Miniprotein binders against a7ua95r516to809. Designs and how they scored, part 189

Target 1, 294 residues: a7ua95r516to809
Amino acid sequence: ASLSLLSISDLVPDLQFIFFWMSNAIEILYFIQQKSPAYMQTIELMDDKAGSKESLLSATISANEEAMTILEEVIMYTFQQCVYYITKTLYVVLPGLLDCNPFGTEPSSEQCRRAAGVCVCAVCVMPEAVRRVVSVFQTTSDLLQQYQVHSEIQSQMFAYLFFFTNVSLFNQLIDKGPARGWFQRSRVLQIQASVKILLDWAKGAGHNHLAQKFFAKFCSTVTILASPPQQLSQMSWKALCAEHPSLKPVQLHRILTQYQLMAELGPLPIWQPSSEDEAYIYRTVDLLESFENH
Key: E = the ipSAE of ESMFold2; O = the ipSAE of OpenDDE; V2 = 0.75 times the mean of E and O plus 0.25 times the DockQ between their complexes.

## First folded at step 14 (miniprotein)

Design dk7 (at its last look DockQ between E and O 0.88; V2 from the best seeds 0.82)
Fold by ESMFold2-Fast, scan of step 14:
Structure dk7 (fold): chain B 294 residues (1-294), chain A 95 residues (1-95)
Amino acid sequence: as target 1 above (294 residues)
Amino acid sequence: SLRKRAEELERKAQELKEKVEELRREAEEKGAPEEVEELLKYAEEMAQAAKWLARLAEIALERGDPRLARLLLRAAKILLDLAELLIKEAERMQE
């Protein structure tokens, strides 16, 4: 929503401190992991003339394990704080992505800027809603790089942000889409174009593999809805399930039902669920995705 | 207060680092066993990490996060206690 009290820019000062603590905790954890094993081996190989070696070794192992456990807690705490602030901002801006028209926005003279004597209007054609989402991802990337956060943690951060974005967009489309007209072909093509901007950003940022993995459900949904009627009508239920393994049977059935309604197609017997899937489709209430990890 | 605790642990870490420097010089002059020098070096590394954590805790308190500060100070205390234990063992081996 446009009535957000805080933009991602407003959160940068707070996020900077959280990334600062996280980065430093990772460095200290690495420092202990790198230094302690060699020293512990020295203790283990010492001559135990006074009978204190075993006690010293035991105390050293315990201290290292406890300190490392606390540092891992610090890293997790700061990671969760970043995720909380970033996803709270994403939650507010993501619905706009489903409602914007990247093809209907014409640049005005006020939106164009000159760079090196040439008028630059590329940014002016990106919908504001898409720009806000990209800005959240870019700011996150910039902060991770600024504080030299290890690449494994960077990957985990974007894995979760893409997971969150995918679930949020999928749930909104399935739950609110019929009332908002989002299943109409023209609107689906607009959504597809907007999502492609996010995926292109992710590819440019070095996160293409994560984007492909965590956006799979929403991308499958948009791909089906954007498919030509003739192409889709030639596919069996088994073929559709095989091509879109990220979709649960109940989700695929709902999507195909909406496609049939919006494309003004008559009944299509070719989309017959298997006996196993049919039982699941009619029994289950679990249509929407959960934000919780397993 | 947590702030006074953080300042105390940072001060103690610095004192241990200075003590280790003095003990290492004494050990070198006496031709002490390699193990004594390794224990003192390990103690210095742990005191350095503890000092770092205590400083981070001070910043956390300034920014209004006492939970984060408590975690950082607990880790600092564990590493300081380890450094003290290593110093005591090194001193014993020199006697």
Scores: ipSAE 0.775, ipTM 0.945, lowest interface PAE 0.5, mean pLDDT 83
Fold by OpenDDE base, look of step 14:
Structure dk7 (fold): chain B 294 residues (1-294), chain A 95 residues (1-95)
Amino acid sequence: as target 1 above (294 residues)
Amino acid sequence: SLRKRAEELERKAQELKEKVEELRREAEEKGAPEEVEELLKYAEEMAQAAKWLARLAEIALERGDPRLARLLLRAAKILLDLAELLIKEAERMQE
């Protein structure tokens, strides 16, 4: 009950503190990393009149290493906290993306929070379900920029969020798709359009490569399902495997089986898995993606 | 308490910064080697970083995250101990 009401805006105050700690820890870590070699050199070049040089150097090295280790733990901890809160919000809004009709004239009734008037920005013209997802990513981006978080950490954050999004959408589509009618071509085209809007946002935000990489499995699934029966029925198992390398044999087989049922094509010999893949198509444990492998 | 520890570390960091400034003035008056100034600068920077970490820990406590606070305070303590060692060496070099 409480999760369904959770918006990214409600989490911003808590996230701000987490990003604040993260950014400051990174800055201090970087400072130590950059300054420690020069200071160690200074100590090394000192006259050892009292025999204390070696002990001071050793203590300096040890202190720097230990401090950096703790700071790395702080960064990792705060990173995990950010991911935890952001993914909770994504969990709530992502199902709406699969049910979204981007071609419908749903009046974007929510006024752009940034403009007193009718905003025609790319986000404001998005379908509400897509806008909610984009808002999570945009808020994350804005916070990362606001606190000047190191670019590498930003990339890692978006990599994980895109990974999580892909796994969530893929698993929902595979598991609930047939029952929800998401395998119908018309619905698939809606999903494809919605995902394109998200990918276009990611491209505009400078995360094109990450988006292409981490959404590959979901995009491949949608691409197959969006294919006309006349076209897809001409493609062999081997050709489909080659074109969609992100899909495991069991996943491809499931998609094709459900497609076949939906399109009333009957059994297609050309979609028969190879002898090499035949053992793998029954590995149901590999059907859904895991959140743990990242 | 963690709060008391944070306050103590912040106070200690400030005391060390003040000690650095005192020793810097003495070093100038004595015509101390450049190495003394470098040690004092390093100590000051470590003390400043520790002070900031202690402040971050206080904020973490206020926000109800004692785990984070403990990590930050541990790092602060390490840097303060280093600053103290550097200060002691600088003092020794002026004798």
Scores: ipSAE 0.836, ipTM 0.949, lowest interface PAE 0.4, mean pLDDT 91
Fold by ESMFold2, look of step 14:
Formats: C-alpha cells, structure tokens, sequence
Structure dk7 (fold): chain B 294 residues (1-294), chain A 95 residues (1-95)
C-alpha cells in the first residue's frame, strides 16, 4: 500500500501492526524475566541422580538470555519503524507552525469572543497548522494506549518525537528566520503562542517533564527573542549563558545578533562573549542541530 | 522457505504444548514429584511462548518483513528447544 506523507491517519493500519508486534514482544520478554528466577531455583534444588542438573541449568540460562536479547532487538526494531513513519508525517507538518497566526481575525463563538482579550482557548485558536501537529501526537498517544505499550517505552517514544520537533523547529528558525521575517517581535509572539498550544497538549497528556526537557533549545530561543529590549540589554553574556544552557555559544551569538538587528539597537555589539567563548561563536558548523540522538 | 519454517515451528510448538498437557495430567494421576510438575509447567510456558513468536513471524511475512520474521523465529526456536529439553528431563525423572 502507498505511503501518504501528508497524513498520520493513512499510516494507522501499518502502525497498528508494528505496535502489535512491539507490544507482544514486550509481553513475552516480561514473562521470561518474571518467571525465570523461580524456575532456575527449582533446577538448582533438583536431586541430580543422573548428573544432568548442571547441563540443564546451563542450557536454560543460555536460552533465556539469548531469547531476551533477541526480543530486545525486536522491540528496538519495531520502535525505530514506528518513529520512522511518525516523524515522516511530523516533518511535513512542522514548518507550518512558524508561519501560523494563532490570533485569528475574530473568534467564531460567543464564548471565545468574550475570552479573546484575556486568553486564547485551544478550541477557538487551534489553527490548522497547529492542529495537524497535535493530531500526530494525539494519534501516537492513542495507538500506544490501544496496544497497552509499557509506560517506559511510551515515554521514550515521546522523548524522541519531542526531540525531533525541537530540532526541526530550531533549525528552520535559525536557518530561514532572517529571510522569512520570523525574528520580528510580533512574529515571535505568534510562534510562542503556537508552541504554547503544543506544550499545553503535552502537559494534559502527562508528558510535561519530557516536553520541558526536549523543547528547551527552541523555547530558549523564542524566550530570548520575545524579551523586552530594556530587560535583555541589561543582561551580560555570562548571565544569558547561565539562563539558557541549552544554547551553544554560536547559537546564542546568532540569536542575539538577530535580536539586536531586528530591534534596531545599532551596529555595536551589546553582548560581549567571554574570552573563553570567543573561539566558539563563529563555529558555523555547530549552528544547526543534527536529527540523530546525542 | 521462511514461511514453511514459520509454519513448521508453530506446528511443533503446538504439538509440544499438547504433549506437555498430557504429561502433566499423567504426572498428577501418578503422584509425580513436585520437581517433575515444575519442569513440565516450564516446558508448557516455553512452548506457548514459542508458538506466539512463530505466529507473529507468520504475520510479519504476510506483511513483507522477513527481517522481523527471522528475529521472531530465532527466538521461537530457542524457546522450543528449551521446552524439548525440559520435557526430556521430566520424562527421565519418571523412568
């Protein structure tokens, strides 16, 4: 069957089979782990009239260890297959978040119209671009629950998906931001609001810690760009590095340079890198992030 | 073919499971030692797991993933061979 790069819904039948294999491999692995100690004890305590106990024990230990190792490989293989298909759909939908205006022209309902001046509710403000991203995360969550995948593996899945999302958004913002006008304050505030909708979803889904951890680089970038000039210009380079440890020196320097340009604060650098960091602020090979885990 | 191997392993796992169930009934009737019953229970559980893995491999082949099927069949073979060894030891203990 053909793969759709635009919709997670078209991939659900294939993902269901992959999660089916994954969840069954997990169950069998758990079964062996939980049962093995008791059976090993039985063999160790057997009367060894025929002299077969040592051979049986050795073969049993070896079989259990080999089977568990192979099942771990099955789980890893199926996990990687799930991630491959899910991230292909994320890759298609994530760029839309950077052009999104979550503050539409007018709320369409009376309840949302009353709230427009104080907050933006998810129902009234989830523009199509944000909804497409949330749909991928929600579908993934639903499948993990449907197949009762072990909670540690569910956490690892969302850790990777959030990592992928952070890398994709950060790289596009840094690489295309100057040409697309994404560093303008009004645009940064729109991006910040759109990402808040994603973070609210992650919090409601029980993944708040993972989202805070793995979105840190992108969120730090947006936080700096959204800062008032009076507050930001009073902070030293050292203070900014301490406040935003997820940013490499070259990344922080690029963000601050773009901030100063777009706020029209003049050409003279306001933030002076430490002597220790000066060798690193021009390492452009370190500017963009890799999609590989590290 | 790999599909024939998967079908054979599933059939053998089912045959061993049925053999163990019969041996457990006979051991209970004869009042066999607790150790014999535990070995037969272990063998039954390993044969059942091997059957599961072989069936999962058949499904993987139907979906065109022979790499996944080979991993599943390797695990199935290991557990099935263990089940056979446990049955042999249980039978020896009742001789």
Amino acid sequence: as target 1 above (294 residues)
Amino acid sequence: SLRKRAEELERKAQELKEKVEELRREAEEKGAPEEVEELLKYAEEMAQAAKWLARLAEIALERGDPRLARLLLRAAKILLDLAELLIKEAERMQE
Scores: ipSAE 0.764, ipTM 0.935, lowest interface PAE 0.6, mean pLDDT 84
ESMFold2 (binder alone), look of step 14: mean pLDDT 87; pTM 0.859

Design dk8 (at its last look DockQ between E and O 0.96; V2 from the best seeds 0.83)
Fold by ESMFold2-Fast, scan of step 14:
Structure dk8 (fold): chain B 294 residues (1-294), chain A 95 residues (1-95)
Amino acid sequence: as target 1 above (294 residues)
Amino acid sequence: SLRKRAEELERKAQELKEKVEELRREAEEKGAPEEVEELLKYAEEMAQAAKWLARLAEIALERGDPRLARLLLRAAKILLDLAELLIKEAERMME
């Protein structure tokens, strides 16, 4: 299908067909897996007077294995298509999450006049940028439910989407954060609040375990950056590494360096790596995360 | 064309399902072993799955995805061939 990416809603008709094919392929695969042993037992119990039993068994096993392999390829293909279109939408909307303010700002005089007229009803509580991200996840969840996709495949889908979101947010923050002012304390607190809304959605959707696992790197990053200066200055390099095992030494060092620059700290705290870690800290190639899932 | 191929496989699957129904009646009339009925049931289920896959391939072609259609048709053909093999064995056992 030809897809133009403007919003997740624009993709729903095309995604419905992809989920339809995936769901049907999964059901046929599971049907074959469940029925095959009983039928092979029937063949084995047959009287082999003509000497055809071994040939029939061999052909049946071969056909089932080949069909299941192709169906698995169909499932992987459709799964990858869903992931492609959903992550392409996420990629467009995710930077907004780093730039939005869930605490709100004082409106201008013109906005105050309008707000005074309509202050009785609240239409949308969640920031628009966060709502767009949540909408992508919610639509995905709704489609998986609509087409009764098995829970294991649903878990794999959200595992990848959370992995992608974590990598995208982390890389955006590390790469563009300095120029955008995202490492400033007031901005970090806004980012932390926005991320909490996203994680709360994941918990409500039954994906708390996956969110904890796949957002670990970005969550560690915002936790460090949101730490009070007095608290952070009391921690050694070894203690920070132990508390944030999801961060590579080069990533942790970059985060701490940016924190000091943006927080306008005086004499730098003594965050000294071990001799072994020094070599790894200067491995620039390991700074940004790869979108390749293992 | 892939569309003609999909329509052909869907038609053949339906023909095999109808043949299974005929053979099931013959098996009952001849008092065939229970294994014959199980083979015919297996063949019918494989033919039904092949028919669904061929239909899914037709929809994939309508949506502009010939790669997906080719995968679905390959699976349909394998299951259809298995159904034919099971039917031949059931026929042999009834004679």
Scores: ipSAE 0.771, ipTM 0.944, lowest interface PAE 0.6, mean pLDDT 83
Fold by OpenDDE base, look of step 14:
Structure dk8 (fold): chain B 294 residues (1-294), chain A 95 residues (1-95)
Amino acid sequence: as target 1 above (294 residues)
Amino acid sequence: SLRKRAEELERKAQELKEKVEELRREAEEKGAPEEVEELLKYAEEMAQAAKWLARLAEIALERGDPRLARLLLRAAKILLDLAELLIKEAERMME
C-alpha cells in the first residue's frame, strides 16, 4: 500500500505484536533485575564445601548481565519499530493539520470507534484533520495501556512522538508556509486553534509537561505569527528572543522577515538582530529542525 | 533453523522445570538444606523465563522477524544455561 493510504488502524495488528514483545521483554528484564540480587546473596552465603561457590556466583553474575543486555536490546529494537510505524502514520496526517479550519462545520463522516451511533466525545467533535492526528496518539496510548508498558517507556514514546510532530509541523510551516498562505493571520489563527485542541488532548492524556516542552518551538512560531502587527512591531529583537528562547536566531529572523512581507511592513529597525546574533541569522543550516537530534 | 532452535529451547526449558520438581521431592526426602530449595527455585524461574522467551521468538518468526527471534533465543539460552548450573549445584549439595 502507498504511504499516502496508510492509516494507524492498518498498522494496529503489527503494532500489537511489537508492543507485546516489548512489554514481555520489559517484564522479564524487571524480574531479573529484582530477583538477581537476592539469589546472588543466597549463593554468597552458602557454605563453600566444594569450592564451587565462587564459580557459580561468577557464572550467575555473567549470565544475568548478559541476559539483561540482550533484553535491553530487544526493548530498544521494539521501541524503534513502534516509533517507525507510528511516525509513518503521523507523516501522512500531519500536513492536514496545517490546512485545517477548526472553525468550520465540517461534518465528521467517521463514526466514533468507541461508540455505536452519534458520539459527542471530545475526539468526535474535533475537526477531521485534528482527529486523525489525535487518533494516532490515542491509539498509541491505548496500546501502551493494553500491554501495560512501563511508564518510563510510555513517556519516552510520547516524548519522541511529540518531538517528531513538532519538527514536522515547524519545518512544514517555515518551508511551505509562505507559499501556502499559512502566514496569513486568519490561517495562523486556524493553526493555533488546531494545535490547542491537540495540546488539550495531550493535557487530558497526562502528557502536559512533555507536550509543552516538545511543542515549544512550533507554538512559539505560531504565537509570533498570530500576534497583531501593532503589537509585534513594538517588540525588539532582544525581547522576542527572550520571550521565545526555543527559536534560534536564524529561525526568528526568518519568521519575522516573512511576517514583515505578509503584513506589508517596511523594514523595522527594532527587529534588527543584535551584533551578537548577526552572524547566526545567516546560518541557514540551522533554519529547519533535524529529526536526528533527539 | 531458528524455528527448530526455538522448539528445542522450549522443550529444554520444560525438561529443566520437570527436573526441578523431581529434585525438590528428593530434597525433601533427604532433608536437604534450605539453600538447595532456593537454588531450585531460582533455576525454575530462569527456566520459566527462558521458556517464555523461546515462545516469544517463535511468534517473532511467525511474524517474519528473524532478527528479533535471534535476540530472544540468545537470551533464552543464557537463562537455560544458568538454570542448568543451578540444578547441578543443587544436585551436588544433595550428595
Scores: ipSAE 0.837, ipTM 0.950, lowest interface PAE 0.4, mean pLDDT 91
Fold by ESMFold2, look of step 14:
Structure dk8 (fold): chain B 294 residues (1-294), chain A 95 residues (1-95)
Amino acid sequence: as target 1 above (294 residues)
Amino acid sequence: SLRKRAEELERKAQELKEKVEELRREAEEKGAPEEVEELLKYAEEMAQAAKWLARLAEIALERGDPRLARLLLRAAKILLDLAELLIKEAERMME
C-alpha cells in the first residue's frame, strides 16, 4: 500500500519550519529570562522623583511572566507537532523490526558482498527495516542540530521518540505475536539482533542513557524470550520480577506463558506468581501500554 | 485579519526602535541618568523581540498554522506594550 512507502524525507520540509519556530521561540524565551533580572534590579534602584517606580516594576514583572508563559506554550505546541509528524513515520516503519532477518546471507551492497570473503567484516549494510527506523532517528538528530535546538529539548525529543518506539514494539509483539509466530526462538533471536543494532545507534548518537531507560520494557521482554530453556526454567517468579522491574505482573505472566508454549515445557505452569501478584496477573487492562505517558 | 495584525505589530515594533534611537541621542545630549539609557536599551530589546515574533507569525500564516501565529502575536503584543511603557517612563525621566 502507499502508506508502506511513507518516508521521513517526505516530511522534512514541514519539519524544517516547525524546528525553525521552536528554536527561535526557545532563544527568545531565554533572551527574556537572561535580561529580566538585571533590568529589574536597575528599575528597583532608580531615583524615583515622580513615585512611579512600583507601577513600572509591577507592569514589567507582569509582562515578562505573561510573555514567557506564552513562549512556553509555543515551544510545547511546536514540540508536539514535531513529535506528531515524526511518530507518524515511526508507526509505519517500526513493525518491520519484528519481521526482519538481520542475519541474511546476501548483503544488499556490492561493497558488503566483496568483503564477505575476508575474515575482517569491516563494512556491512544495515537490514532495510532497521535502516528505516535509524533514518527517522538520524534525520531528527540532524534537524535538531541544523536549527541549533537546545540540548535539553533535544533530549526531551529523543526521550519521547524512544518511549513511543518501546510502546509500539511491545504492544505489537504482545498483541500480534501469537498470530505472526514472533514468539518462536529463532524469530526472537532475530528481533534481539535487530534491536541491538538500534541500541548501538542510540549509544553512538549520545543517547545511551535515554535508550536504556525507555526501551527497558521491550528489551526485558526480548531478553526473557531469548533465554535458554534450561536457564529460564530454573528462575523463580520472584527472581524474574526482580530482574525485570519494568514488566507489570500481567505482562510478565503473559510473556512466560508464551515462552512455555514455544519451548514445549509441558502443560503445567512452571512459574507461579507470588501471592501478592496473583491478583494482578489477570488485569488485562494493564497488559498493553498507553501512548499517553505525557 | 490575522495577517494584517502581524504586519501592524512588525511596523509598530520598527517605529518604536527608531524612537528609541532618537531618545538615546536626546538623553546623551541632556546628560540623563544612566538609568534612562538602561530603560531605553531594555525597550529596544523588547521591541526587537516583538518584531521577530511578528515575523515568525507571518511565516506561520504562510504555512497555514493560524494557531501558532496567534500565540506568537500575543507574545509580540505583550513585549511591544512593555517596550512602549519603558519608553514613556524614560521620556518622563528626561523632562
Scores: ipSAE 0.765, ipTM 0.938, lowest interface PAE 0.6, mean pLDDT 85
ESMFold2 (binder alone), look of step 14: mean pLDDT 89; pTM 0.885
ESMFold2, look of step 16: ipSAE 0.748; ipTM 0.928
ESMFold2 (binder alone), look of step 16: mean pLDDT 89; pTM 0.883
OpenDDE base, look of step 16: ipSAE 0.834; ipTM 0.950

Design dk9 (at its last look DockQ between E and O 0.84; V2 from the best seeds 0.81)
Fold by OpenDDE base, look of step 14:
Structure dk9 (fold): chain B 294 residues (1-294), chain A 95 residues (1-95)
Amino acid sequence: as target 1 above (294 residues)
Amino acid sequence: SLRKRAEELERKAQELKEKVEELRREAEEKGAPEEVEELLKYAEEIAEAAKWLARLAEIALERGDPRLARLLLRAAKILLDLAELLIKEAERMKE
């Protein structure tokens, strides 16, 4: 009950503190990393009149290493906290993306929070379900920029969020798709359009490569399902495997089987898995993606 | 308490910074080697970093994250201990 009401805006106050700690920890870590060699050199060049040079150098090295280790732990901890809160919000809004009709004239009734008037920005013209997802990513981006978080950490954050989004959408589509009618071509085209809007946003935000990489599996699934029966029925198992390398054999087989049922094509010999893949198509444990492998 | 520890570390960082300034003046008056100034500068910089960490820990406590606070305070303590060692060496070299 409480999760369904959770918006990214509700989490912003908590996230701000986490990003604040993260950014400051990174800055201090960087300071130590950049300055410690120079300080060690200074100590090394000192006259060892009292024999204290070696002990001071050793203490300096040890202290810096230990401090950096703790700061890395702080960064990792705060990173995990950010991911935890953001992914909770994504979990709530992502199902709406699969049910979204981007071609419908749903009046974007929510006024752009940034403009007193009718905003025609790319986000404001988005379908509500897509806008909610984009809002999570945009808020994350804005916070990362606001606190000047190191670019590498920003990339890692978006990599994980895109990974999580892909896994969530893929698993929902595979598991619930047939029952929800998401395998119908008309619905698939809606999903494809919605995902394109998200990918276009990611491109505009400078995350094109990450988006292409981490959404590959979901995009491949949608591409197959969006294909006309006349076209897809001419493609062999081997050709489909080659064109969609992000899909495991069991996943491809499941998609094709459900497509076949939906399109009433009957059994297609050309979609028969190779002898090499035949053992793998029954590995149901590999059907759904895991969140643990990232 | 963690709060008291944070306050103590922040106070200690400030005391070390003041000690650096005192020693810098004395070193200048005595014509101490440039290495003394370098050690003092290093001690000052890491004391400032430690002060920041202590402040971050206080905020973490206020936000109900004692785990984060403990990590930050541990790092602050390590840096302050190092600063004290550098200051002691600078004092020795000044004489």
Scores: ipSAE 0.828, ipTM 0.946, lowest interface PAE 0.5, mean pLDDT 91
Fold by ESMFold2, look of step 14:
Structure dk9 (fold): chain B 294 residues (1-294), chain A 95 residues (1-95)
Amino acid sequence: as target 1 above (294 residues)
Amino acid sequence: SLRKRAEELERKAQELKEKVEELRREAEEKGAPEEVEELLKYAEEIAEAAKWLARLAEIALERGDPRLARLLLRAAKILLDLAELLIKEAERMKE
């Protein structure tokens, strides 16, 4: 089939059912966790003339524990289904962030387009590629609020969506960057600006901590690539590792190799890995990130 | 048969909820011990949760998700059995 079912707006009806089930399961789980203990204390304090109190208490504890276990499974199942649909949409729209120009290619409104006599319009509008990604995040946020999903679950969902976004963008940059010219300094600066718009959305939505944590690998990559040669060439391998702890040695080595090619630098002794890291820079199985959360 | 089980559990949950409401009215009118009122209140809330879970399972079956429906019905059955046990104990204590 076409990709029409992967649009976030087309998926909203299905997502509404899943959030409905999730929210209701959370509410019932909350009742059992927060309200049932008081009732169980009533059972414990009962006058036990017939000798049935211990049996009733045991059965109540067992039922509550079994129901809570099942409801937790329902919540995780529905969470995974939401993530499945949302990440399918993200998969389609994320590559555009690497190709767009936030400084002048895609004005979002006719007023911005007509202000072209002053170059301010091109830098004040959100590119369409960025808008598509923000639309997925904003629609998700709106649905979570509409169904009053518990804040812990909302945070976990955005943690996963940001993780997925980071993995997708990082892997594409590493894999396709040489062929697509994405390591050219002007492209890196455009990519950096596009990601800044996305990070600003995350901060305004109350998810800044999650974005800082889960975008760290991609952001570190772009920061290194955007650095002027006179600044980056003064930073040792150990200094770069300390500044960018999210990057594995093989990843940092690959990024510096691409930087050297595009800046027309020869190998720099200051960038030689420490003896501790030397075995890791050739572990190509660690170059790309897994979409599986660990 | 999953749909029939979901409808049976929802109907049973509603029947228990109505029974509890009547038992609570009787207990309040006759000044039953506070323990009886608390057990009946608990049974009512448990039966309501079970009814809602059974209804959610029916919707899951209509949407073609029998795995979700089975989970919801397992939870509903556990809570219904608990509600029934609480009602039996409250009835015993009322006497």
Scores: ipSAE 0.771, ipTM 0.935, lowest interface PAE 0.5, mean pLDDT 85
Fold by ESMFold2-Fast, scan of step 14:
Structure dk9 (fold): chain B 294 residues (1-294), chain A 95 residues (1-95)
Amino acid sequence: as target 1 above (294 residues)
Amino acid sequence: SLRKRAEELERKAQELKEKVEELRREAEEKGAPEEVEELLKYAEEIAEAAKWLARLAEIALERGDPRLARLLLRAAKILLDLAELLIKEAERMKE
């Protein structure tokens, strides 16, 4: 068939092997880091009548350092493979989050109730698009738990996935938002509600701190755009910069410009950038965020 | 062949583990210093790690990832060389 779609479920068998290799490499690295100092101390304390002790100690240090370096390469390689597959899937499903309506009732959102027949009561407002994004995060969490990947690496994985999601959503909203109508207040409120579902998932999964940190830019953007005109018009440029430190001046200026257009609110001097920020805004073309370590 | 290399390193690791068991029994029977026992214990643990890395490399090859396999085999070789050196030193000190 001509129509075929990749889902996170289709990647699970491949991801299982990558997590398996990563988990094992981490365990071996941890073993070397924890055990080698004690054994090196044993070598240092040995009676060296033959004069080979220093050679053995040197060889042991060298071997452990080289093995640890290669194991770190294995961990980085497998981590990058996981990130590649997971973010490739996320990139396909994330735009739908900006177009969906979590305030509506949808047949697909009530699929969990259908097995019970026509029953009572629950209106499920999680759109299919949001469910797809949550499914990617949940599957990742399940695999990390299944392969007993250390919590440190789990945190790094979700830090990167949240970073990627934040950058992807922010760039799409800023770049394509005007043409797609995403800056209209009703649409912004829908986006805010959808993002809250993702943040609630992250909190439930034990990643609230990471979500707050890495979603900061997109959350700031949506918070500003969702603000009532009466509230937002009372805030100065300096106050907005202070409240939203994750936003670069050029990004904040673009957001406020779109807000003024959508709210049919004339330009407010109160939102005029400081001289320093104005100079930066007019010198830089760096409106969009980079997926690379800047 | 990377597959033959992986199998060779896995076999070598098993041989070293068996050699450690022999030497530990001999060291205990002779009342060797505690340092000998600790070196043999270290060698055994390192050989086990190397054996597992070689096995992981075989799985990587079966899954079509020779780059991952090469990294794993390089780590396995380094650890096996260390284990062999520790065993030789322990055998010397036992006597």
Scores: ipSAE 0.754, ipTM 0.938, lowest interface PAE 0.5, mean pLDDT 83
ESMFold2 (binder alone), look of step 14: mean pLDDT 87; pTM 0.851
ESMFold2, look of step 17: ipSAE 0.763; ipTM 0.930
ESMFold2 (binder alone), look of step 17: mean pLDDT 87; pTM 0.851
OpenDDE base, look of step 17: ipSAE 0.822; ipTM 0.944

